VH-VL binders against q8k923r203to351. Designs and how they scored, part 1

Every score and structure here is a prediction.

Target 1, 149 residues: q8k923r203to351
Amino acid sequence: PKLFDFFFKYRKKNELCRLIDIEKFTPIIYVSSYFGALRQNMSCILPLSWDLHNKNILISIDLFKDIDKLIVFCKTVSISNISIKDLFDLGIVLVYLNRCPILAPIKVIRKEDTNRLNFKKYFYYKKINLVKKNYFLIDLVKNVLLKKN
Positions, changes and structure headers below are counted from each chain's first letter, unless a header gives other numbers; antibody chains aren't numbered by Kabat.
ipSAE, averaged over its two directions, is called F for ESMFold2-Fast, E for ESMFold2 and O for OpenDDE. V2 adds 0.75 times the mean of E and O to 0.25 times the DockQ between the complexes of E and O.
[cut] marks letters that were taken out.

## First folded at step 1 (VH-VL)

Design gr1 (framework fv_greziprubart)
Fold by ESMFold2-Fast, scan of step 1:
Structure gr1 (fold): chain C 149 residues (1-149), chain A 121 residues (1-121), chain B 112 residues (1-112)
Amino acid sequence: as target 1 above (149 residues)
Amino acid sequence: EMQLVESGGGLVQPGGSLRLSCAASGFTFSDYYMQWVRQAPGKGPEWVGLIRNKANSYTTQYAASVKGRFTISRDDSKNSVYLQMNSLKTEDTAVYYCARDYEDWGYFDYWGQGVLVTVSS
Amino acid sequence: DIVMTQSPLSLPVTPGEPASISCRSSQSLLHSNGYNYIDWYLQKPGQSPQLLIYLGSNRASGVPDRFSGSGSGTDFTLKISRVEAEDVGVYFCMQALQTPYTFGQGTKLEIK
């Protein structure tokens, strides 16, 4: 997905904070339901929240399954002179503002392979409740659960 | 702009050996698991085996019908995956495809054109 | 081994009409991660199989939105909302929950 290619370019938290006016952005949460749709080296998909004429942007779950449509959506939204690059960079910064750590890449394990693999970390986040037609509410949630095996 | 180009097919006698190659271009080959799938004339596809990426120690798995006779290997420096077929049987006659799979997801989003292997006397 | 059974095996459809293909697995394909490890492929005459739907319901790149996948556990459906001439070919489901990966017998879709 193109969004994750952008993510890897901007993974350094200190550099990202310098590029973005983070105080203009609403806190966001991770979408746990999309962990299984992410490629193994991707840590998470970030729901984005933005002030748009005094209102937060609500993002459809479908936009995360179709990354090209998310990119088009972002390009068509009038958000205070903010570029597509800034949108992707902001996603990472907002995660830190919510005290959510950037997740390490997780390995997707099929049933037959579970006994041969030793993994000690996985993360879970609460799913977002739908509050409007085909959109979900962006909420401030710190809910990182770390398990040991 | 992705390509998977297969080669090495042909006619071989029962009990013989043959090595298939699949050369990849247009993507980061080393990130992907590689799959071999075959299709006998007039039949549906049959999974042959897979080889994982370096992060998974290049481990391999095989269908029971080929286990012990076929070996999958890869050379990431050459962007190639190989299928060494030994002790060939007439029931191994099929078009052989290589396909890519991003790590453990198990969906084959890109396939080669296929190469015909005929095992007959 | 997980056995995949498709129905119907032959599906004649009038252009513009919907089509539906079923796939049943001998074991649940629902993984603990919440995904059904079932994929759908189309093989057009003389061509390699091509991915249509992965992990139950996700359309592959370049696949028209008239294609959709649904189902969970052991019963799955591939739907084409309006069949077009280019949709002719053999459709296969495949499970990738565990090795060996196994395919259904195939459903041949023909224009009548």
Scores: ipSAE 0.000, ipTM 0.488, lowest interface PAE 19.0, mean pLDDT 65

Design re1 (framework fv_regdanvimab)
Fold by ESMFold2-Fast, scan of step 1:
Structure re1 (fold): chain C 149 residues (1-149), chain A 120 residues (1-120), chain B 110 residues (1-110)
Amino acid sequence: as target 1 above (149 residues)
Amino acid sequence: QITLKESGPTLVKPTQTLTLTCSFSGFSLSTSGVGVGWIRQPPGKALEWLALIYWDDDKYHTTSLKTRLTISKDTSKNQVVLTMTNMDPVDTATYYCAHSEYDFYYFDYWGQGTTVTVSS
Amino acid sequence: ELVLTQPPSVSAAPGQKVTISCSGSSSNIGNNYVSWYQQLPGTAPKLLIYDNNKRPSGIPDRFSGSKSGTSATLGITGLQTGDEADYYCGTWDSSLSAYVFGGGTELTVL
């Protein structure tokens, strides 16, 4: 729920986001996945899959994939003035493992190899020019959500 | 509003097992992000963190006491239990339990502490 | 074992300012938030500062915290006799997967 509030704040501030119906999708569609981010030198950005017939479905993320390794998802939305309390209420933190940001439940992150975790990255607050930094999000929406195939 | 209180034996013989209970009010260990930790302080010495348990039963222990410590919770009773095996005179200390929230960075409310003396 | 280093003692007169340092490494202070605790004689510790520089409700603004690199500092201005206590820094150590405290600093107010 508070993650939805975060995306609603983004939508209100970025005029180009009014071109999409965010109500039909969970916030998870606004991330890209990195395959093998928990392995040395193995990161590949993959776009989110989209099916025109399933515009209204909730996307469930299985954070354990590829030999039970945590799947890391690159966020495409800027974070500004969101509180630590809001992230904890969602049970989600933003964690960077070297080059890869992760959206994951707090307990899952803590049970992974803690030597790879930078706890400072749990509390990511960065004021970003939303027009510039969200070009990728807009392109992702156009390529994944607006195209039929 | 948040209060914690430690309870357990005040005297323990060497090689015995110590069991301490933290009873609390003003919060629930069913609340996301909440945890309870145990910290001890030998007479005249520094604070030493021992263990932490979170709302989701996630557990952490100091490596120096790795095989001796067990932490568990009973959410319905508002209690957290710490067990330490093979007690030694060097384990003589005041033992505190404390409330933690928002990861591992601080303990904002502490119990008054219970003194445990280990002697023969 | 002590992972965070503090001076063993510090002293100042009433009304003066004092600073207490806490030195660590990249696995603790360098990458994590620092907290500070006050322990009055015969009492349990009390949280003074969290998230490097924030004060809990009820802590006066004469207590302040800061962090730079792998070191943190607690500042106390307008010293009062009631500030005579032991002060501890604390943080998470990512390499140990453990919360660590400094060795403590005894503040004497003359």
Scores: ipSAE 0.000, ipTM 0.500, lowest interface PAE 17.2, mean pLDDT 65

